# VH-VL binders against 2-C-methyl-D-erythritol 4-phosphate cytidylyltransferase (ispD), part 30

Target 1, 229 residues: 2-C-methyl-D-erythritol 4-phosphate cytidylyltransferase (ispD), of Wigglesworthia glossinidia brevipalpis (q8d223)
Amino acid sequence: MINHPEIIVIFPAAGIGKRMGYKYPKQYIKIKNKTILEHSISLFIDKIYVKKILIAINKKDYWFNKLSILKNKKINIVIGGKSRTESVISALKFVSKVDWVLVHDAVRPCLHKNDLNKLLKVINISPFGAILAAPIYDTVKKSYGNFISHTIKRNKLWRALTPQLFNLKILINCLKIITSKGEIITDESSALEKCGYKLNLVHGRSDNIKITYPEDLNFANFFINNIKE
Below, E stands for the ipSAE of ESMFold2; O stands for the ipSAE of OpenDDE; V2 stands for 0.75 times the mean of E and O plus 0.25 times the DockQ between their complexes.

## First folded at step 11 (VH-VL; framework fv_daclizumab)

Design x4 (from w2 with heavy chain E99Q; at its last look DockQ between E and O 0.61; V2 from the best seeds 0.00; counts 0 for: pae E 2.4 > 2)
Fold by OpenDDE, look of step 11:
Parts: structure tokens; sequence; C-alpha cells
Structure x4 (fold): chain C 229 residues (1-229), chain A 121 residues (1-121), chain B 106 residues (1-106)
């Protein structure tokens, strides 16, 4: 009998990463002889409470099978969909016998362990889940064309990060409802929000960056070499 | 390198309590489970229970459910086991052991040096 | 609970001998580990997952078995190998150990 929480981690990794300008997906760019994806997976793979890791890859992804990390028995590959949400939904079909799920971007290799721990502790206080988020420090402008429309008050504004923690049943149900309505969401927390669930907001570090543009690689390299080491 | 260092030997009277500590160094504390195992003099190994520090949840062998209380302090990377209502039968060496994952299997990869608890009138 | 039974409880052998220790589980298990313990020391992992050698363990040690029957073998006993050996199952809680096999000098 296991009384402690068991968690499955899902990586939507079916995107091509067009904004990077590479001939292969950005999650396979190497930092310190490991791919970004491997760095991200390594954040979770050895945790005692992680039961399984599901990676949703593109059906045309022929890079993953070359990774040594595939030998780890916690790693399971599934075929993703046309969108991030579809990929998560695809992965969820293979989840069973757990109460909690983490969804983490494949290209967020710089997650700090303290942030993860803070997020996981929400399990003790919420039956729904939580997300890591960072405050916005810059002045936020709304634009029309190439012009400033107005300034948005940044008070109580946060940038959503990953990982995001969810009750499994609630996540599955909400995604089903949202998908059936044809609504588009940017992250899974948005689905729960639309379903009326209140998720906790956990403060995360700003160096938990999502590699989106080429310049982000410089930051990731720095953080992996000097902070996470 | 990971090292587990336990508190020193204890001599206690029947009916009293004792709290043994296990401090981890050289690795992550909250990522793993800490287990406790006892060994009576000249006897085999008995599993007592374990804790996952990050959640603060401990589970026990039914045999020790009313005997042992396992706790953890993440700030000091230290696991504790308290034994209550001590009897002569509780005299044993108590070990802490970290449960790791090899990529395929869970196992006790690191052990403390053991703590002898002697219960005598 | 899964009971683990080792045989024999005590084994007398000489240097160079082939030594075999058996561990029987009361139910089918998928994960058997073997430990070596010397007096005054904590158990040391020798074999994990029935047949995998722990790092630093001499090649003279080997493990085999599946289901309910598992075996630890020392191909040629060395002076450093006189100790007590324990099998352990990780299949389910509570974790359980065999009663131990003491390998002593003949």
Amino acid sequence: as target 1 above (229 residues)
Amino acid sequence: QVQLVQSGAEVKKPGSSVKVSCKASGGTFSDYAMHWVRQAPGQGLEWIGYIIPIFGIAEYNQKFKDKATITADESTNTAYMELSSLRSEDTAVYYCARQGYTGSEYLFDYWGQGTLVTVSS
Amino acid sequence: DIQMTQSPSTLSASVGDRVTITCSASSSISDMHWYQQKPGKAPKLLIYAASSLESGVPARFSGSGSGTEFTLTISSLQPDDFATYYCQQYNSYPYTFGQGTKVEVK
C-alpha cells in the first residue's frame, strides 16, 4: 500500500520549433552534450514520487529514439497531436492509477528544485492543483499596429510557467469539455480555469525560461552551466 | 558522494523514548525516500518504515506502527525515528537507508553506519 | 506480507569453493536484491534486480532466478567473502528480508 502521492509527468514535445530556425526540433539542441529534452526530463526522472514519464512526440520525430535516456523504464513515448493540448490529451490516455499529473514544457530545462518542491507541496492543501508563475516586472503595453494603445496595470499579473500540477481526473474531464466546445487554450491550467476550478499560484524563479528564440539558448547555457550544476 | 551519518549509541530505560537522527550529505534529500531498518543482536534485518520528506508522509510496517514515528527536516537534510515505550526487545542497531532509482529498479543505495539502542533496567 | 526464506542458514566453506545461496519468496516477485553484511557494519548491496552487479562488486558474484526462486552464487570464495548474506524483496510493502545466510570458514 502506497499512501504518498504518485505523480506522472507529461512532456508535450510534438512541436517543430519553427521560430528557432533549425532543421530539427529545438528540444534536441544540445547543451553540455545533452539535448534540451534530456535536461528537462532529468529534472524529474530520478524523483521517488515520479511513477512514469510520458513524452508526446511528433509522428515524424526520428531523433528521440537515438537518446540514451530512452533506456530508463520510467520513460514512455506516445504520439502527440497537432497542438500542445492534443499532445497532452494523447498522453493522458496512457495514464492510470495515479492522482496527480505534472505537465512540463520539453524546452524548460532550467527549473529549480526548490520551485518544484514548493509546487508539489500544494498537494497537501488543494485537491485541484497549482502552477508555477512569475511576476511581471516590466511595464506592459497594449498595441495596435506598430503603436502603443495603452498601458496595462501590472499589479497582480503573472506569467504562467511549467511545471503545472493537476488532479488527474479533473484535468481529463476539463480538457474533454473544452475540446468538445472547440475552445483553444494555451496551457492546461486554462482548461481548469474555464471549468471553474481555482488553482493555486506558486511563485517561481524567472530563470525558469522557456527556450523559444535562438537568444534563449545563451541563457539556458549559462543557467545549466553555472546555476543548476 | 552521498553519505548518511546517524546519531550516536543510546542507552535507555524501559518505558522511555529515544529519537535517532540520520543526516544526509552530498546529494538531494527531498528527492528520495528515507527508510529505517533494525537489526536485533544476532538477528536479521527488519524493515520499519519510510518517509518521503517533501510530502512529510511516512508509512510503516504494521509491526512497528505503534512503536516508531518517522519524521524529516528538509532544512537540515535530516530524517528522524522516534521509538516510544521502549522495551528490552527494542534493543537493536537501527539503520537509515536511502532508496534510489537506477533507471530500472528501486534499491537502497546508501546506508547509515547504524545506531545502537540498548534498553536495560 | 511476502516472506523470504533463505537456505542454508549457515554455510561452511573454504577459499576457492563455489558457494550457492537460495532465497524463496512466498509469492511471485519481480525484484530481488542481495546484500552482504560484515560484523559491525551496515549491509552492502551486492546484486540488484536478481542478476545485476552493483558497481564495485567482484565478478565472482552473480545472481539468478525469477518468480519465487532466486540464487546468489560466488564462483570462487575469497577471504573477504566470509560474511552474512541477505535477500530482500522490493515488490511490495512491507519490504522483507530473508533470515540471512552466514558464510563461515570451514
Scores: ipSAE 0.865, ipTM 0.927, lowest interface PAE 0.6, mean pLDDT 94
Fold by ESMFold2, look of step 11:
Structure x4 (fold): chain C 229 residues (1-229), chain A 121 residues (1-121), chain B 106 residues (1-106)
Amino acid sequence: as target 1 above (229 residues)
Amino acid sequence: QVQLVQSGAEVKKPGSSVKVSCKASGGTFSDYAMHWVRQAPGQGLEWIGYIIPIFGIAEYNQKFKDKATITADESTNTAYMELSSLRSEDTAVYYCARQGYTGSEYLFDYWGQGTLVTVSS
Amino acid sequence: DIQMTQSPSTLSASVGDRVTITCSASSSISDMHWYQQKPGKAPKLLIYAASSLESGVPARFSGSGSGTEFTLTISSLQPDDFATYYCQQYNSYPYTFGQGTKVEVK
């Protein structure tokens, strides 16, 4: 009956955030009276083509139930695992009746709507999916211990961002294969790469930062103030 | 603030076609559904269908699927609705309306001013 | 299709009157809204999710109901409130409106 794409969005949010120095998970730090997690979800919540939003939280998460966003009909909780991959796999068990999924970091609160739109247009041209990515501007060095080994040629190198868009069936299959081989991945797109699928790169904004270190909070505060409509 | 501005009134003969435009400004166009609703003289409101501009795919009320064609042009932030094989019963004011979301509910938060299409011999 | 039927089709009222408009759905729904339309203008959202007021809507407007029966109430009618009111369901395609209730000067 519906001819346009319908999409489910997965947020792996079971991490503990040791690098931030806080006694609670970094996704619950507030910027402008909303948690980082809520900022990261907000761009997806009001889209008619987003059928469901799945948040994979830690088994010992004591903070999510306090968020008003939990009352939104699109928001569903799943219990994540020890790794990002386990958390995404847990969420995928509850995904049905869609051909496409987005996976987005719980601590990327600065996503611009135009970047999301560019990514979603890949549905019209690819059977597999795509990621947002940004060029590398700084010279890249390979190390050995505390010493510079050499400079890596940075042309054609990209920083992988999220959201990442995937054909549902392909993502599930690739994650099963990677897990069975015991391989460790840092993002979901690498699972498809290792299975031989060719994903599109979509040029995204450099200010789509992942909150990793304490100084990133000030950057996120600035970007949220001046970039989101 | 979001504003929707529609093309002007049209007078048409039976059997002809008409294309109504709806230009959006002051907000997002591409990622929200744009709906079309009609109101015949002295009558209530009828939902025709919608388009999501980033996908370029329209959905229709079954009643209108052979009557209406909904399209969008992202470069001009403009949605269009073409009505074919016009009959006198198609005489109506045609509105565009943007689908918004408040709380957990979809709703029509912004409306165009309406375009009167008169079908007369 | 879910049909939305409003009562009354027309009502005459004076400033200060309490006005009640009903909307009946042909099957149980949970997703419905109320719109106000003045002559020559597009509809304007008043109430969403049966009972929640849109921003800037005066507190004299209220909505209630569930299942198949819904009401819009104006506690003390003001001159600005003479208009036609429509209910709308969002439960299923096609989206449908009630036929309208005209509130006019007695």
Scores: ipSAE 0.580, ipTM 0.835, lowest interface PAE 2.4, mean pLDDT 90
ESMFold2 (binder alone), look of step 11: mean pLDDT 91; pTM 0.917
ESMFold2, look of step 12: ipSAE 0.576; ipTM 0.834
ESMFold2 (binder alone), look of step 12: mean pLDDT 91; pTM 0.918
OpenDDE, look of step 12: ipSAE 0.860; ipTM 0.926

Design x5 (from w2 with heavy chain Q62E K65Q; at its last look DockQ between E and O 0.56; V2 from the best seeds 0.00; counts 0 for: pae E 3.5 > 2)
Fold by ESMFold2, look of step 11:
Structure x5 (fold): chain C 229 residues (1-229), chain A 121 residues (1-121), chain B 106 residues (1-106)
Amino acid sequence: as target 1 above (229 residues)
Amino acid sequence: QVQLVQSGAEVKKPGSSVKVSCKASGGTFSDYAMHWVRQAPGQGLEWIGYIIPIFGIAEYNEKFQDKATITADESTNTAYMELSSLRSEDTAVYYCAREGYTGSEYLFDYWGQGTLVTVSS
Amino acid sequence: DIQMTQSPSTLSASVGDRVTITCSASSSISDMHWYQQKPGKAPKLLIYAASSLESGVPARFSGSGSGTEFTLTISSLQPDDFATYYCQQYNSYPYTFGQGTKVEVK
């Protein structure tokens, strides 16, 4: 009998990556001879408390099978859905015998170990979960069409990052409720919020970027070298 | 490169306790399991248990459940093992060992230099 | 608990000899490793997953076996190889080691 937490990690990776201008999914772009996806997974592979890593891929994905990471015994693929939420739900069907789940973006290759560790410590103090988040440094403007409507006070605003940590049973139930209502969400923490659960904010690093635009590749290249502590 | 440096040798009387330390450097401490293994004089290796520092929860070989207490201090990157109610049979070299992962297998890739604990009247 | 039994307990050999050490598990296992320990030193990983060499380990070391029977072979013994060798199962708690095989100068 193991008394410490055991965790399954889910990567929704069924996206196309239109903003990058590439013909293939952006998670397969290489930085320093490894794909963005492989960089995003690498921090989780060698942890004894990570039992399984589930990667939800597009049903027409023919790039993943070429990756050497597929040979790792912890790596399992599932077919994702048309949305992030459907992809996570598909992966959750294969999750059992753990109380905790991490959900991490396939295109966040710059996560630091210290941030992951801070996030995981929430297991000691919360039955529900937490997300990594970073404060907003820039002034935030609300738009109305192409014009500035007004400045939004940033003092209580945070950028939601991943990984996000959830109690497994609560996440499953909240996603079922949100799906039954037909509601669209952009991250899994929204489902728990809408069900009334209070999630912790864990202060993460601002360089835990999501690769969205071509210039982000240059930033990721730099940051990947700096995340080895 | 990961290095594990243990506290120095100790001589103890029966019935007392001892706390052995294992300080990690050169790599991350909090997210890897730190194990303890003992070796009595002229004998083989015996696994005691481990801790994952970020959770603060230790796992034990049943044989040592009432003998050993494993803890960790993330602020100093140091794992500890306390042995209570010492008897002469507890005389051994005590090693810390970091759990590693190579080729999809878990293993002990870094070891401390060992701490000799001698229990005698 | 899974018992790991090594044979022989002590082996006298000369430089250049082929050395073979056997490890038997009380039940079938898949996760077993070989460690080398020199006097006054901590153990050092040699072979993981029965047959895979750890980085920096000389090619004269090899491992084989499956199920309950495993073998460590040194094809041509060198002076640096006089040590005690331990097998270890990592399939279930408690993790257990063989009692050791001491390879000493003939």
Scores: ipSAE 0.435, ipTM 0.793, lowest interface PAE 3.5, mean pLDDT 89
Fold by OpenDDE, look of step 11:
Structure x5 (fold): chain C 229 residues (1-229), chain A 121 residues (1-121), chain B 106 residues (1-106)
Amino acid sequence: as target 1 above (229 residues)
Amino acid sequence: QVQLVQSGAEVKKPGSSVKVSCKASGGTFSDYAMHWVRQAPGQGLEWIGYIIPIFGIAEYNEKFQDKATITADESTNTAYMELSSLRSEDTAVYYCAREGYTGSEYLFDYWGQGTLVTVSS
Amino acid sequence: DIQMTQSPSTLSASVGDRVTITCSASSSISDMHWYQQKPGKAPKLLIYAASSLESGVPARFSGSGSGTEFTLTISSLQPDDFATYYCQQYNSYPYTFGQGTKVEVK
């Protein structure tokens, strides 16, 4: 007899991170003696409403099994695919008996608890889900070659962040449809969008950064050491 | 260190209502569930219900479905339990208890000091 | 609902004695918690997951069991151990406790 929402968290973590220039995946870079992945997982692992965490790793990933966090019974490892979407789909095969799923980037360790809470509260007002997003403050330019083509109006433009919250059944169904059509998506919310579902947009903090380039490590270090602590 | 501090003892007349509070400090209130447990004088422990503050959804022991109302205020890290239509049988010490996860198990890791509610004419 | 039955309800013992308390569940459960309660105080977690000692709990306490039968053992009873002990299941809602076992001085 459970009336409160139960949530599964999925981490697509099968990427190599070629843009970082490291000999190992960027999610295993350490900040304060913990890997970025461990920091990201720690955002969710102790939450009472999180039932299970699924981490989709590369079949050639030999780093994860060395992490102490693996001892946590909520942690489950699955083999990811060739793309982020395939990794999420792989993880979803192991999900059962829950209504909601969070998809979070493995290299986004700076999520603020208030943002997560705001996102989760959407469960009470939407049967579909929501995403965290941040407004764009910089002027946006469209380019051709090395030249400016034109300026794009930034009004009502948002950068999609993670985590993203979805109804489990809807997510599975939408991803199945999109995959069968051979369409490429950048995030799971795009799949629901293509299927005609309206997701809520929840304002998120800009310091919820995704570590993509080497310079991002400086920001992550600062935020983890001075903000999240 | 996490502490749960409950409101003081209450003396009530039959038919009245009482609201007991449980304030959490030293932890993340929204990350855990807050449970309420009753103990009548000289009797054992009886589970009443619980709430997950972030969702504001409470679940109850069927026995207390019409007796107890559990709520939470995230802004003050405080959980509440209201008992209605009080009877002499409702006389008991009421505890709040936080349920956490250890990495393998769910358990009540912290308890309030208890609140005695006495119902007498 | 899962009913928890402890035995005995009351146990008289002396310092140094080996004490055993049993808890039976009406259906098979994954694990059991044990609490110690002294008069005027809230219950204190003693054993979790049937056999794991809570931090700060003396090694003289131990737990065992599986399925429907669980046991709390005090290898050598100390003066500080006279209290009431409760088993608790968290396998399913509603959570339920045993009726308690009062360990008193012989």
Scores: ipSAE 0.863, ipTM 0.927, lowest interface PAE 0.6, mean pLDDT 94
ESMFold2 (binder alone), look of step 11: mean pLDDT 92; pTM 0.925

Design x6 (from w2 with heavy chain T102E, light chain S92Y; at its last look DockQ between E and O 0.74; V2 from the best seeds 0.00; counts 0 for: pae E 3.4 > 2, grease 19.3 > 18.9)
Fold by ESMFold2, look of step 11:
Structure x6 (fold): chain C 229 residues (1-229), chain A 121 residues (1-121), chain B 106 residues (1-106)
Amino acid sequence: as target 1 above (229 residues)
Amino acid sequence: QVQLVQSGAEVKKPGSSVKVSCKASGGTFSDYAMHWVRQAPGQGLEWIGYIIPIFGIAEYNQKFKDKATITADESTNTAYMELSSLRSEDTAVYYCAREGYEGSEYLFDYWGQGTLVTVSS
Amino acid sequence: DIQMTQSPSTLSASVGDRVTITCSASSSISDMHWYQQKPGKAPKLLIYAASSLESGVPARFSGSGSGTEFTLTISSLQPDDFATYYCQQYNYYPYTFGQGTKVEVK
């Protein structure tokens, strides 16, 4: 009988990476002799409270089978879908015997241990979950076509990051509801919001970047060298 | 490089308590399990329990549930084990050990130097 | 609880001998570890996952086995190898160790 939390981590990694201009998915681009995907997973591998890591890949993925991380017993592959939501749902079918899941972007290789630890401490105070987020520093403009509509007051605005922490049963139910309505979501936390659940907002570092454009590779290379223990 | 440094030897009377410390170096403390293992004189190794400091929750071998209390202080990277209601049979060397991960397996890769607790009247 | 039983309890051997230590689990386990302990020192990991050598462990050490029966072998005993050896299971709580096998000078 274990009393501490046990967690399963889900990586939706079925994306094509259109904005990077590569012929193969961006999560397989290497930084310092490891793929972006491997960097994104690395913090979770050796944690005793992480029971399993589920990676949702494209059904036509030709690159994952070559990665040495496949030898790790915690790593499990599922076939994802055409959307992030479909990929997470596919992975959730293999989640059992835990109350909590983490969902982490396959292209956020710069997560710091201290941020993960802060997020996980929310288990003790919330029945629902939490996300990492960082404050917005730049002025935010709402557009109307090619014109500025107005400035949005940023003092209560946050960039949503990952990992995101969820109660398993609640996440499953909210994703089922959202998909039955045909809604498209960009992160899993919005599914819980739409279902009326309150999620905690945990301050994360701004250098927990999502690799989206080619120039992000230079930033990621620098940030990976400076990751705190 | 991980190092575990334990508090010094203690001599205690029956019925008293003792608190052994284990300080970790290198910032590997909060998110890894820290275990306690004892070894009575001339005897083998016996697992007591562990803590994961970020959760503040300890797990115990049932044999030690009412004997040992395991805690951690993240601000000092130090784990503690308190033994209560000491008896002569509790005389032992007490080790802390970090549970590491190698080859997809958990294992005790770093050990403290041990703390001798002697219970005598 | 999974009881780990080592045999023999004590083994007298000479430098150059082939030494074999057996560890039996009371129920099937997937893997186990071997530790070496010298007098006055903390245990040191020797072999993990039944057969994998820890970094810096000489090739004369080897491990094998699965299920309920596991073996540690020292192919040619060296003076540095006189010590007590412990097997450990970690598949089920509580974690348990064998009672130890002392390898001593004949």
Scores: ipSAE 0.464, ipTM 0.812, lowest interface PAE 3.4, mean pLDDT 90
Fold by OpenDDE, look of step 11:
Structure x6 (fold): chain C 229 residues (1-229), chain A 121 residues (1-121), chain B 106 residues (1-106)
Amino acid sequence: as target 1 above (229 residues)
Amino acid sequence: QVQLVQSGAEVKKPGSSVKVSCKASGGTFSDYAMHWVRQAPGQGLEWIGYIIPIFGIAEYNQKFKDKATITADESTNTAYMELSSLRSEDTAVYYCAREGYEGSEYLFDYWGQGTLVTVSS
Amino acid sequence: DIQMTQSPSTLSASVGDRVTITCSASSSISDMHWYQQKPGKAPKLLIYAASSLESGVPARFSGSGSGTEFTLTISSLQPDDFATYYCQQYNYYPYTFGQGTKVEVK
C-alpha cells in the first residue's frame, strides 16, 4: 500500500561528449573518486519516492558496468538511441505503474536538494509537470557570422535546467506525437509545449551546471567539495 | 550526525488528545520518511504510520487510522503525531524513526529517544 | 499483514555462549532487519537486509536467512549484549515486528 507519489528518474547518457577532448564519455570523468554520472545518480537514489532509475547508455558503453552503483536494485540500464530524445523514449518503454517521471542530465551533478524539493512540490499543484530554470544574467546577442546582429531583451528569458518533472502518460503521448511529425526537440519539456500543455517554471540555482567543456570540471569540483552536503 | 529529539512525557486523562513532536537535526528532513512506532509497557514494537514531509502525505497502520494523525512542518524539521480519544490501552512509549536508505535497502537508521504517554483517570 | 514470529521469546545464556534467534515470517519476504533494544532506550539497528552489519556493530553479530526463515547469531555473547532483540519486515505495509527475544543472564 503506497499512497505517496512514485517517481522514476531517467538519465539520457548515450552521448559521447566530444567537446571534452577525452577518449571516454565525460559522464565517467571522476570527481572525488566518483564519476560524474555516479554523482548525478546519487542525487536521487536514496529518495524514498524514487522507485526506479533508468539510465540510457550507448550500446558501445563499456564503462558503466564497472561502476559500483550498478549493484543498487533501483538502477536499470537500457540502450539509448542516436539522440537524447531517442534515449529518453527508449527508457520510457521500461517505465510502468508510476505517475511521474524525472528526466535529468547525466552530467549535472551539482543539483541542490532545495531545488529538487521545489520542483517536486509542483506535483501538488499541476497535473502536467515543471522544469527547473535559471534566469539569464548576461546580455544576449544574436549573431550573423562573426558579427552582432542585434540584442535580445533578457527579461522573462530563462535557461532550462534539469531535472524536469512530467506526468508519465502525458510525456509518452506527447513524445509519440512530436516524433511522428518528425519534429526535433532539445528537451522533453518542448514536446509538452508543442502539445499545448502548460508547464510550471521553477527557479533553480545557477550552480546547477551542466558539464560541457573542460573548464566546467573546475566548477563542478568546487561545488561538489564546498556546496553539496 | 542525525539526531531525533522528541517532546517530553505526557500524562493524559481518558478521552483527551496528545500531540507528540519529533525534531530532526543534522540531516535532511523533507525527503525522508518519518515513522512512528509504539511500545506498550513490557510489550513489543508496533508500527503506527509514517509521513513524507515533502508531499505532506501520511499513511497508517489500519489499526491506528482512527487513533493517530501524523503531520510534519518542514520549516522546523519537525514531525508530529496526535493521538485522539485516549484510552488506558494507549499508554506506551512512542518513538519516531527515520527511514534511511543504505545498501539498496530502506531501514530505520535513527530513532528518537521516545515519549512516554500515560493515560490514567 | 505479515506476521513475524520470533523464537525463543526468552533466552538465558552466559557470557561467551553462542546465541541464535530465529524469526519466521508468515509469507515470503526478501529481507529482514534486526534491532537491539535495552531497557529505557530506543531500538538500535544491528543487521539490515538479512545479513548486512550496521556500521559500528561488533562483528560477533551476524544475520542470515531467506524466504520465511531468518536468524540472528551472536557468536560469543558479551555483557553488553543482554537486551531484547526484534526482527522487522519492511517489504509490505504495514511494517511489522517480531514479538521480541529477551536475552538474559543465565
Scores: ipSAE 0.401, ipTM 0.788, lowest interface PAE 1.3, mean pLDDT 93
ESMFold2 (binder alone), look of step 11: mean pLDDT 91; pTM 0.920

